# Miniprotein binders against b1l550: the designs that were tried, part 186

Target 1, 279 residues: b1l550
Amino acid sequence: MRLPEELLERARDIHSEAPSHRIKLDRVGSFGLKVPVEFKGFLLLAEADVWVSLPEGRRGVDLSRQVEAIYELSNPPKDPFSLCREAAISLLEKLNYADSSGVSIRFDAPLQDGESLKYYGVEISSIASDEIINKIRVEILGMTACPCTAELIRAYKSSEIAATHTQRSLGILEVSTKAEHPDPDKLASIIERAMSSPLRTYTKRPDEGGLVIRSLSNARLAEDVVREMIHLFLEEFGHLPEDTHILAAVRSMESVHMHDIYAERSFSLDEIRKEISSH

## First folded at step 18 (miniprotein)

Design s16
Fold by OpenDDE base, second read of step 19:
Structure s16 (fold): chain B 279 residues (1-279), chain A 95 residues (1-95)
Amino acid sequence: as target 1 above (279 residues)
Amino acid sequence: SPEYKKLLLEAFKLIREAMKLLREGNPEEALRLLEKAFELAQRAFELAEDDPRTRMALWLMAYIRELQAEAYKKLGDKERAKELKEEARELEEEL
């Protein structure tokens, strides 16, 4: 029902009123929006969060304008990196009372796996204020084989390839930078290469055997995986600004325990370069 | 398939044009474009064969129904607008 225009003129603008408590809010927005994106030739339906800051003198945010801002930029579907950055900027322009804005876009990224597709999780974000900070988080599952158990079994059976327990492990790389978003496929590749073996969607018997043998021959602790992720990241992305912040993490879903093993390192590029150079 | 992507991109184009027409106060012409867009999205849905691409097609169909409802509201047809909003809701529940 469209209310008569006359009623709209009489209605108070609740959002522009002074709040009862003059407190600034950091983030006010719409979460869980569905937005179309184009990623590497695929049209994907992503989930998006959009927000702005709210000054202490304003009761509420114009939420409808936030939703309009991202949908206007989403047609035609574009790459999620540009969408995220452009939407963050547009929010500040449209909502002039805000001193900061942010957009986060989440989807499962397709990755070619032989004749099939596998997927990894991606979250792309941009935060705009006096500067723009771009953030990307990549999560991909791999396989790890335990070197400790392998060594015990090797000692017991004197076999070249020792049996050991294997488990699925979630690798995480999160990068925050003033530069452009790093390539998520490259980040996913780093995580997979840091693990004992990648996972495959479809394996024939010979391929499965090869995958297991590779894993056993490349047994790694969760700690080893994180260190290898950092090493490979520095080789590929060492050209990023020194103030770039990285989180490298692994969650190993241990097959011999009811709990998971977790390892992480948070660092700036400047910090980690100094650490490595000191050894 | 190249055909699937082509259908969706063409539907998005028609939607952009329809939205412009709605802003310009031409809901009748907007509806004609939205009907064509819906047909394209529906055809894309059929080509997706229940794979992840189905979600995009369903979302687009729902979005078109919402825009059609808006157009009918502008034309004063509240009953048809309500029906289309319900159809949009039903499509969104399948996402």
Scores: ipSAE 0.412, ipTM 0.764, lowest interface PAE 1.0, mean pLDDT 89
Fold by ESMFold2-Fast, scan of step 18:
Structure s16 (fold): chain B 279 residues (1-279), chain A 95 residues (1-95)
Amino acid sequence: as target 1 above (279 residues)
Amino acid sequence: SPEYKKLLLEAFKLIREAMKLLREGNPEEALRLLEKAFELAQRAFELAEDDPRTRMALWLMAYIRELQAEAYKKLGDKERAKELKEEARELEEEL
């Protein structure tokens, strides 16, 4: 049953009432919204979360204003970075009781792969308060090959031909900065270049052979991949503010084990430069 | 393809115009534009070359059906509104 609109106008404003317990909440919002975005010339369906902080003296958030904020900015579709930043600012302006706001947008980003496209994962966010902090996380699959097993087989067989196990590995770069979001295509490129080889959307037998040979010729531990990702990141993005925080990680789905291998490093640009300069 | 994107952008334009008509109290003309938008989104769906582009077109089709349901609700046609909302739900299940 639908109640008359007149009743809604005379009803109590529940959201502005005092809560049962005077506890601040960090994030209250609308999660899992479907929003169109335009990324690198592609129209894509993204998933968005929008939220604000809720003060200890207020019972609830006006969720309809949150949806309106991002919706007004989504047609026509725009780039997800501008959408993220502008929606976070708009939320804070529209919901004046909030101390902070945030927007997170997730989508599968297209990457040219010969005559076809492959997709990698992107999540971006903007968190607005007295300042704006931009975050981006890129995840892409690649291939790694074990150098330890390669060396053992070489020694055993006295062969010039490297043989070892290969596996799919997930590379992860996450950046948090007061500057603009880094270009996710460049982050994806860093991850793929750090791997033994990239993965292809489609390969035929000769192409598969080449990919495997490339991987075997460039055998790398998960630890090697993380270090190479950090090195390549500093070459490309060393110009970012010194308080920029980075997470570099690899999860290797080991083909000879029932478990995965994981390696990571979190750091600020200031921290890593001091560490590298000591050597 | 260029046609895929062109169809979707035209559908978005019709949706913006239809929403303006709904705010101005002209749901009948809004419904005409929304049906044209649906046809464009459906054609884009047929041209989609991969899963992400298919999901984009499917979502837009569902969204248009939701807007049509709201327009019929404003016209007092509760049965048509319910039918369109159910069609939107079925489209969303395909995502």
Scores: ipSAE 0.554, ipTM 0.852, lowest interface PAE 2.0, mean pLDDT 86

Design s160
Fold by ESMFold2-Fast, scan of step 18:
Structure s160 (fold): chain B 279 residues (1-279), chain A 95 residues (1-95)
Amino acid sequence: as target 1 above (279 residues)
Amino acid sequence: SPEYRKLLLEAFKLIREARKLLREGNPEEALRLLEKAFELAQRAFELAEDDPRTRMALWLMEYIRYLQAEAYKKLGDKERAKELKEEARELEEEL
């Protein structure tokens, strides 16, 4: 049932009223919106969250203005970096009571894998206030092999080759910067190169054997993978502003346990350079 | 596939033109463009090689059905609007 439109003129503006309690809210918005994006020549369906800050004296946010802002910018589909930045700026223009706005866009990014495609996770954000902070998070699966079990089996003399358990490991790189978003394909490459081996969508038996032997010969702890990811990140992205903040993490889905192993490090470029130079 | 991308981009172009026509009070011409857009999205769906590309085409088909329902509502055709909204709901469930 649709109520008569004449009621809109007579109804109170609930959002502009004073709230029951004078408390500021950091993020109020429309979450889980489906938006099309264009990423490196692919048209993909992404999931978006849009939000603004709400001052202590205002009861609510005009959510329809948030949806309009991202919708107007989504056709034609554009790259998610431009969409995040432009939508965040547009939200502050449309909702002038807000001190800050933000947009996050999540999608599965295609990556060439031989003659097929594999997908990795990407989340891109822009948060606008007196300045714009750009954030990107990349997650991609790879393989790790346990060096501890390999050493135990070698000591037992049951094999002349490295034998150990292998498992899927999720590598995570998250970057927050005042500069432009880093290229997610480069972040994904860093993660895969830090692993014992990458995962493949399709392999022939001879190629599969080679990947298994490679992973067993390149056994790495989750801690080893995180350190290597940081090393490779600094080689590729050490030129970013010194106040750029990075999270590097690995979650290893241990094949011999009912639980996962997790290792992480958060740092700014300024912090890590001072740490490394002291050694 | 290059054809998959071209079909979707043409459908998005028709959707932009249709939305302009809806704002200008021409829902009949908007419906003509939206039906062509739906056919293009349906063909893109048939060419999709994986789940992400399938989801993109399905969402576009759903979105077009909602726009057609809005156009029929503006024409006062409640039954056709309801039918299009039900088709959109069915496409939503396939996502």
Scores: ipSAE 0.564, ipTM 0.857, lowest interface PAE 1.9, mean pLDDT 85
Fold by OpenDDE base, second read of step 19:
Structure s160 (fold): chain B 279 residues (1-279), chain A 95 residues (1-95)
Amino acid sequence: as target 1 above (279 residues)
Amino acid sequence: SPEYRKLLLEAFKLIREARKLLREGNPEEALRLLEKAFELAQRAFELAEDDPRTRMALWLMEYIRYLQAEAYKKLGDKERAKELKEEARELEEEL
């Protein structure tokens, strides 16, 4: 049942009223929208969050205008990086009472693995105010082998290659910068290279054996993986602005424990360069 | 603890050397290293405070007793070898 348009003209604009308590809100928006995006020749359905700040003198946000802003820019589908930036700006233009806006887009990115596909998780964000901050988070699974157990077994058996427990580990790189979003495929590659081995969607017996041998020969603690991720990141992305903020983290789903091991480092490019140069 | 792992690794190094000496026909020198390895394993056991790592320390103590028994057997001391095997069995009942 559609309400008569005549009734809408008589209705008070509740959103523009003064609130009972004059308090600013940081984020008000719609979460869990579905938007089409084009990524490396794939058409993907992504999840999106859109929000703006709300001043103390306004009761509510025009949520319909927020939804319109992102969908207008999503047809035809475009790359998620441009969509995030453009939508964040459009939100500020359409909602002139807001001093800040934000857009976040999440999807699984396809990654070629021989004749098959694997994937990694991506979250692309842009926050607009007086400046635009671009954020990207990449998550990809790899494999780690424990060097501690390997050393114990090696010492006991006097073998060159020691058995050890292996587990799946989730590597995370999050980058916040005033520059353009870093290439997510490069970030995913850094994470995979920092682990004992990558995961494969499909393996033949000889390939599986080789993957395991590689992991055993490249045993790493979760701490080692994080340090390696940082090192490789600096080699590839050291040209980003010095105020660029990075989170490097690993969650190891330990096969010998019921709990996970977690390690992280948060830093700016300036801070980490000073730390490394001091040694 | 880092100290627990260090003790176990040192014990394993001594065991490896002792096994080499046993193969080379030097059971006397092997026994000296095995005694030191047992002391390290005992210290590791004390540090483990009944956590799952305690089992590894106990197993190492048991294994060392078996190696000592083998060394004494090579020396012709069958009585001492039997005693050490009994001690090893007692340690096995505690895993």
Scores: ipSAE 0.000, ipTM 0.145, lowest interface PAE 12.4, mean pLDDT 87

Design s17
Fold by OpenDDE base, second read of step 19:
Structure s17 (fold): chain B 279 residues (1-279), chain A 95 residues (1-95)
Amino acid sequence: as target 1 above (279 residues)
Amino acid sequence: SPEYQKLLLEAFKLIREAMKLLREGNPEEALRLLEKAFELAQRAFELAEDDPRTRMALWLMAYIRELQAEAYKKLGDKERAKELKEEARELEEEL
């Protein structure tokens, strides 16, 4: 029903009113929107969160304008990096009372695995204010083999390849930078290379055997994986600004315990370079 | 498949044109384009064979129904607009 224009003129703009409590809010928006994106030639349906800050003198945000802003930019579907950045900027332009905005886009990224596709989790974000900060989070599953148990079994059986327990491990790289978003495929590759072995979608018996042997031959603690992730990250992305912030983490879903092992390091590029140079 | 992507991209193009026509106050011509877009999205849905690509096609079909409902609302046909909104909701529940 279109309300008669006369009724619309009489309707109080509730969002523009002064709130009962004059408090600024950091984030107000719509979460869990479905938006189309194009990622490396694939059309994907992603989830998106969009938000802006709300000044202390305004009761509410124009949520409809936020949704319109991202959908206008989503047709035709474009890469999620550009969409995130452009939408964050557009939100500030459309909602002039906001001093900051943000967009987050989440999807499962396809990765070629022989003749099949496997997927890893991606969250791409941009936050706009006086500057633009780009954030990317990559999560991918791999396999780790425990070196401690391997050493115990080696000592007991005197075998070159010691049996050990293996588990699935989730590797996480999160990068926040004023530069462009890092390539998520490269980040995923770093995580996989840091683990004992990647996971495969489909394995024939000979291939499965090879995967297990590789894992056993490259046994690593969760701590080792995180350190290797950092090392490989510095080799690939050491050219990023010094104020770039990184989180490297691993969650090992232990097969011999009911609890998981978790290891992480948060750092800036400047901080970690100083740490490594001091040794 | 290259055909699947082609169908979706063509549907998105028609939707952009239809949205422009709706803004310009031409809902009748917008509806003609949206009908073609829906046919393309439906064909893409059939080609996806229940793989993850099906979700994009379903979403696009739902979005087109919402736009058609808006167009009929502008034409004063509230009953048809309500029916199309319900169809859009049903498609969204399958996502």
Scores: ipSAE 0.395, ipTM 0.758, lowest interface PAE 1.1, mean pLDDT 88
Fold by ESMFold2-Fast, scan of step 18:
Structure s17 (fold): chain B 279 residues (1-279), chain A 95 residues (1-95)
Amino acid sequence: as target 1 above (279 residues)
Amino acid sequence: SPEYQKLLLEAFKLIREAMKLLREGNPEEALRLLEKAFELAQRAFELAEDDPRTRMALWLMAYIRELQAEAYKKLGDKERAKELKEEARELEEEL
C-alpha cells in the first residue's frame, strides 16, 4: 500500500520539532484502521488501533510509519494474533524514539451454529516495550434463568419443571498475559458452558422448547455464572503464568425489570489459587 | 459459502501481484489484474450471507478502487484516478 505524499511530507517536517510543553504522552497513534485478517479459515474485516508513546522532547509521531507497520503485514491476510504482536514490534523498530507501542484489533468471530454462523466479539491487543503483554477480551451472549422465581413457582404449582423468567446475558472473559493470546473459541466455550444455555441462531420450534426447558432446569444467578466461568477457566488455562490477570463478568438483561444485574471478579492466577486453596 | 471465501482469496492474490507490478513500474498490467480482482470482490459481495461477510467484501472493493486510482495517477490519467477515489469513498461510506 502506498502512503499519501502529504502524510509523508508532514511526518518528516514537523514530528521532530520541540513541543510547546515538555510532557510525555502515553498513546499517540492511528485509530480505527480497517484491516483484513484470517481467523480459523475465515476472511474478516477487523478494526485496528496502533499507537506509540511520545517522549517529552518530541512534538509528534510519524503517522506514515504507524500505518506502514500494520499494512505491510496485512496482505495476505494473516491471523489477528500474529498481526497484533508483529505490528507492535514493527512500530518500535520504525519509531525508535518510542519506549512502548501497542496494537489493538477488534473483530466479530464466527462460530458454527447448525446450518448458519453466529458471531461473538473479540478484542485483542499486544503492548510492546522490554517485553510483550498480550490481552484478549471475549464477549458472547447466552441465556440465564432465575432460580429464585423458579423455586417459588415450583413450590406453588408442585410441578416437575418450574416456570421462571429467562433473559439474555452477556458473558465476558478478559485475559492479560505475557504468554500467547488464549484461543478465543475456548474462552467463548467457557462462557457458554457457564450459562443456563447458549443462544442459537437457527432452531426449529421443538429445539427451541428444548433449549428453554434446559435453561429452566439449569437456572443460575449471574453470581453463579461468574463463579462457574472462573472454575472452567482455571481448568482450561491454569497453566498460564502466575501473574496472568483475568476479568470474568456477566451482565444479565433482566426481562422482568427495567435494570440489569451485573457480577464480576478480577484476579491474578496467583491470587485466585491462594484463595481457593484456603477452602 | 465456500465460493465466497475462494473469491476473496483469489482477489487478494491478484492484488498482491498488481502491487508488485506497480512497484516495478508496470501500472497497465496492474490495472488488468485489479479489474479482475474487483469483479471477484463484487461476486463475493453478492454471495455474502451476513453483515460481517458483506463488510469484508465491501471493504475489499473499496481498497481495489484505491489501488486502481494509484495506477491511473502513475499513468498520468488524473481524471480517472479522481473518479475511482470517489467510488472508493462511496463504498467506504456503506461500511
Scores: ipSAE 0.677, ipTM 0.889, lowest interface PAE 1.4, mean pLDDT 85

Design s18
Fold by ESMFold2-Fast, scan of step 18:
Structure s18 (fold): chain B 279 residues (1-279), chain A 95 residues (1-95)
Amino acid sequence: as target 1 above (279 residues)
Amino acid sequence: SPEYMKLLLEAFKLIREAMKLLREGNPEEALRLLEKAFELAQRAFELAEDDPRTRMALWLMAYIRELQAEAYKKLGDKERAKELKEEARELEEEL
């Protein structure tokens, strides 16, 4: 349908009107946008959310300007970290009534796995106000083996072979910092190294047997995995600003239960260093 | 593959040029570039070896169809614009 130009000129500017209630909103935006990104030599389709704060005296935001901003910056496709930061800043500049802006970008990141690829989850955000805060969340599957069942079977049979149940476990590292986004491949590596064993895209029977035996020989509680992830994170990223916040978590999809086991720890770099030094 | 990426990057270049032409009031030239871009995106779709690369090519094909629909609306061809918008919707539903 084509509308006469005169009607558009006479139409009320709904967004700039006073709202029914004088209440500020923290995030108003366009969610679930599909955006192409270039990540480490791959062209990937990412999903993006863009938002701004809305002051108490304004009824709405111009959503079309938000979509235009991110699409202009994404053609040609660019690195998702740069896109995230640049789009957040651009939104704040273009929508001058806003106190803050944010952009989140989610995608499945490729990781080399022998001659094939496997994928892990990445979500990055940049939130702009008087400062810019960068956040990244990495999720990757690995394998854990139960040490409790291993000990019970060892006691029963008095054998050197550790027999126990194994299961897929989801490792999670989330980092919020005023510095640049950490490299997600390094975060994924930390998670995998903390597990009993990483998962593979393809294995032949002898290699599969070896993977299972390594997992059984390196049995770890979810609590063990979280502590190891924190230890490895501090080795790799301990140089980040002291006010950097980290979440380390594991969700174990227990093969002998109808429910999952979950363990987590949130901390700042300043907090964790004081804790370790006191113990 | 190198061919897959080259096809997508060339399609994005054509899309960028077509978008500029649409803003400048030249939908006929924009349509010519967008049709070439669609052919490149379709070839990339055929070369895609995994789901993420397939989704990338499908999204680009849908996006090009949306831009073609906009161009035909500017030309007053409402029937062709509706057909292209429907093709874009069908492609997006596969995502």
Scores: ipSAE 0.225, ipTM 0.679, lowest interface PAE 5.3, mean pLDDT 85

Design s19
Fold by ESMFold2-Fast, scan of step 18:
Structure s19 (fold): chain B 279 residues (1-279), chain A 95 residues (1-95)
Amino acid sequence: as target 1 above (279 residues)
Amino acid sequence: SPEYRKLILEAFKLIREAMKLLREGNPEEALRLLEKAFELAQRAFELAEDDPRTRMALWLMAYIRELQAEAYKKLGDKERAKELKEEARELEEEL
């Protein structure tokens, strides 16, 4: 049922009232919004979360103003990096009781794969306070081949051509920085180059055989892939501020196990350089 | 597709103009532009060759229906506004 408009004018401002308990909340907002973005010439429908901090003396957040902030900036569709930064700043301007704000945008990004396209996962965030922190997470599937089984078969057969199990592996790179967001296509490229072989959208039999042979000749543990990802990341993005934080991870969907294998390393650029330089 | 992209961007342009007209108190002209925007989004939907493009066109159609419902509310046509909100909901469920 619709209520008379006059009731809205007489209603209490619930959001500005004191809460039942004077407790600060870190993130309060609108999650799962659909927003259009323009990414490298593609118009994509992304999913967005927007939030602000809530002080201990205020009962609620003006959710409608959060939605207005991101939608005003989404038409016409713009790149998700600018959208995240501008929306996070706009949230602090519109909701002046907040100490911080944030915006995350998720979508599947197209990547050229021969004459076809394949897709990888992207999440782009900006968190605004006295400073702006930009965060990006990229996830892409590749192929790995087990070096342990390869070595056993090689020893048994005395052959240079490894016979081993192969599986899909998910590579993950996440970067948090005060600088601009890294290019997600470059992060995806790093992940794929660290794998035994990238996955393809379509292959003919000769090409398929070539990818399998390549993977078998470049067998890598999940641990090997994570180390290679870190090495390649430092070559491409070592110029970022020293307090930049990175997560590198691989989840291998082992074809001979009922469970997955996972390897991960979190680090700051300052930390990893000191570690490498100590040897 | 270059044609798909042009249709989507033209629909967004019409939506921006319609939203301005709604703020200025001209819901009748806003409705005219929004109906044109819906036709463009529908044509884009027909040209969509993959899930991402299909989802964009469907979302845009739903969003236009929501804006038309708002315009009819401003005109006092509550029944038409309700019908358009239901159409928007049905389109969003296809996402």
Scores: ipSAE 0.326, ipTM 0.756, lowest interface PAE 3.9, mean pLDDT 85

Design s2
Fold by ESMFold2-Fast, scan of step 18:
Structure s2 (fold): chain B 279 residues (1-279), chain A 95 residues (1-95)
Amino acid sequence: as target 1 above (279 residues)
Amino acid sequence: KPEYRKLLLEAFKLIREAMKLLREGNPEEALRLLEKAFELAQRAFELAEDDPRTRMALWLMAYIRELQAEAYKKLGDKERAKELKEEARELEEEL
C-alpha cells in the first residue's frame, strides 16, 4: 500500500523541525549500503556508509539525498577512492545545513596468489568539511612463529632451525591523511613482509614445507612485527604530510594459549621522526 | 582478461541506458535492455569463482529486477511489478 501524494504534500517537514534537545550530532546517515566498485581490474560489491553532521536546531537528515549521491556516482562502477571523495563532496553540496560529510567503503581486495586469489580487508573513507581527510585501513592475515619457544627447543636439540609454535596473526595498518589514499596493495605488502611469512590460498606439500621453514627461520614477536611494519611504512610512505596519522597493530592468535596477544602503536609522521632521531 | 568483468560492464552500460529511457517515458524499451542486462548478470554469476564475485553478480541481478518492477509499474502492470519485486527480495536474501 502507498499513500496518496497529496497527503505527502500536506505532511509536516519533520526533518526541518526543531529537535527535542538542542544537541549537535556528528554523524547521521545511511549505513550498510551495497555499492559496486572497480578495484584494480575487479568489479566488487562493497558496503558503504554515508553521513553528514546535523546542527543542533534541525531534527533530521534527508536520507534519500544521501542514497542518491552515492548511487549516482556508482554507475558505471569506479575506483572506491574516487567514489569516496566525490560522494563526500556531493553530500555536502546536496545537504547545505551540514558542516561536514563522510563516506566509508569496505570490501575484500583481491591479491594474486599463484594461480588463485587471496583476499585482504580494506576500509577507506573521505571526510569533507573545509578540507578533505582521507583514511584507509588494511587488514591481512600472515604467520608468526614464537622466538622464545624456538630458543628453548634449539638449546634442547642443538638444531639450526628450532621447532616452535606458529599461529595466524592479523596485521593492521590505518592511515589518515590530507593527501590521497595510500595504495592498499602496498600497505598489504608492508604487513606481509613484517610477518614471519605470508599465508597462501593453496599450497602443495613442498611449498607448504617451505612456508613453515621460512616462518621458523624468521621467528617474530607481535612487538617485532609492529616495529618492522612502522619501519617499512616510513620507507614507503615517508613522503606523506607530517600530520599524517598512522596506526600499526598486530593481533596474534596464539596456538598455545586460550587468548590472543596484541601490540599496537599510533603516531603522526612528525611524532615518529622526532622519536627515531632522538636515539 | 576475465569474461566475468566484461559481462558486468556490459550489464552496467545497459542499465544506464535503461534508466535514461525510464526518465524519458519509454519503459517498454527500458524493459528490453534490462532483460538483456539480467541475462548478462546471470552469466557473470555462473562464472564467479569466489564469494566476493558471486555477491557482486547476485546484487546486480536483484538491482535489475527492482528496475524492471519500476518499469512495469509505470506501464500499469501492477501484478508483474509485484512478482519482480518478490524475485528481487529473494535474490537479496542470498547476499
Scores: ipSAE 0.445, ipTM 0.809, lowest interface PAE 2.9, mean pLDDT 86

Design s20
Fold by ESMFold2-Fast, scan of step 18:
Structure s20 (fold): chain B 279 residues (1-279), chain A 95 residues (1-95)
Amino acid sequence: as target 1 above (279 residues)
Amino acid sequence: SPEYRKLMLEAFKLIREAMKLLREGNPEEALRLLEKAFELAQRAFELAEDDPRTRMALWLMAYIRELQAEAYKKLGDKERAKELKEEARELEEEL
């Protein structure tokens, strides 16, 4: 129900009051906002979180001003990277009591797959303070085939032809950098190339046979996939600042187990280069 | 689909113009543009061939209904405003 304007004008400004306890809060904001974005020629509905830091002397945040900030920048729809960065900056300008601001935008990104599209997950953020830190996370499903089971079956059956189980695996690359966000299509490509084979949107019986045979011929452990992702990442993005942080991970959804297998490595570019160059 | 994109961008353009008209105190003309925008978004919805494009068109349809409700409220038609808010809610529940 709407209150009369006169009552709203006489009401206390609750947000600017002193809090019951003088404690700083790291993130206060509007989460789960629906915002339109334009990504590589596609109009997509994204989900956004916006937040600011709240100083110990202030009771609350002006939530309507947060929504206004991202909304004004969302029409016409623009690329999610510019939106993320510009909205984070705008939040600090509009909410001058804050020491930091952040924006996170999540969407499913289209990727051409023959005559069809498939989709992979993208989450980007920009955190603004004395500097801007940009973060991107890409998740895409692919296929892996177990080399251990293949070898056991081959040895047991005394056959030159190995058989094994295949499973869906989720590949994850996360990058945090002071530079611009990396291209998510390139990150998705790295993940897919590290897998036994990519998943396809549409397959006919002959194509299905080919995909399975490719997976079986390129059997990889989750650990193998993570190492290959890191290798491919360094080839493509080794030019980023040395303090860039990366997480590479794989979650294998095991078809013969009631549990998943998970492998990961986090590192800075400086750290990994020293490791690789040292035996 | 290039037709999907064209319909959606035209709908967004009409929405921007309608919002300006609402600020200027012309809700009648705003409603005309918003109804055109809704038709474009609905056609885009029918052309959507995957879940992300379907959701985008549904969200835009819901958003247009919210703006139409605001326009009818400015005209003093509380009953139509309520009906349009309910339509928007139903569209949003499909997201």
Scores: ipSAE 0.229, ipTM 0.673, lowest interface PAE 4.4, mean pLDDT 84

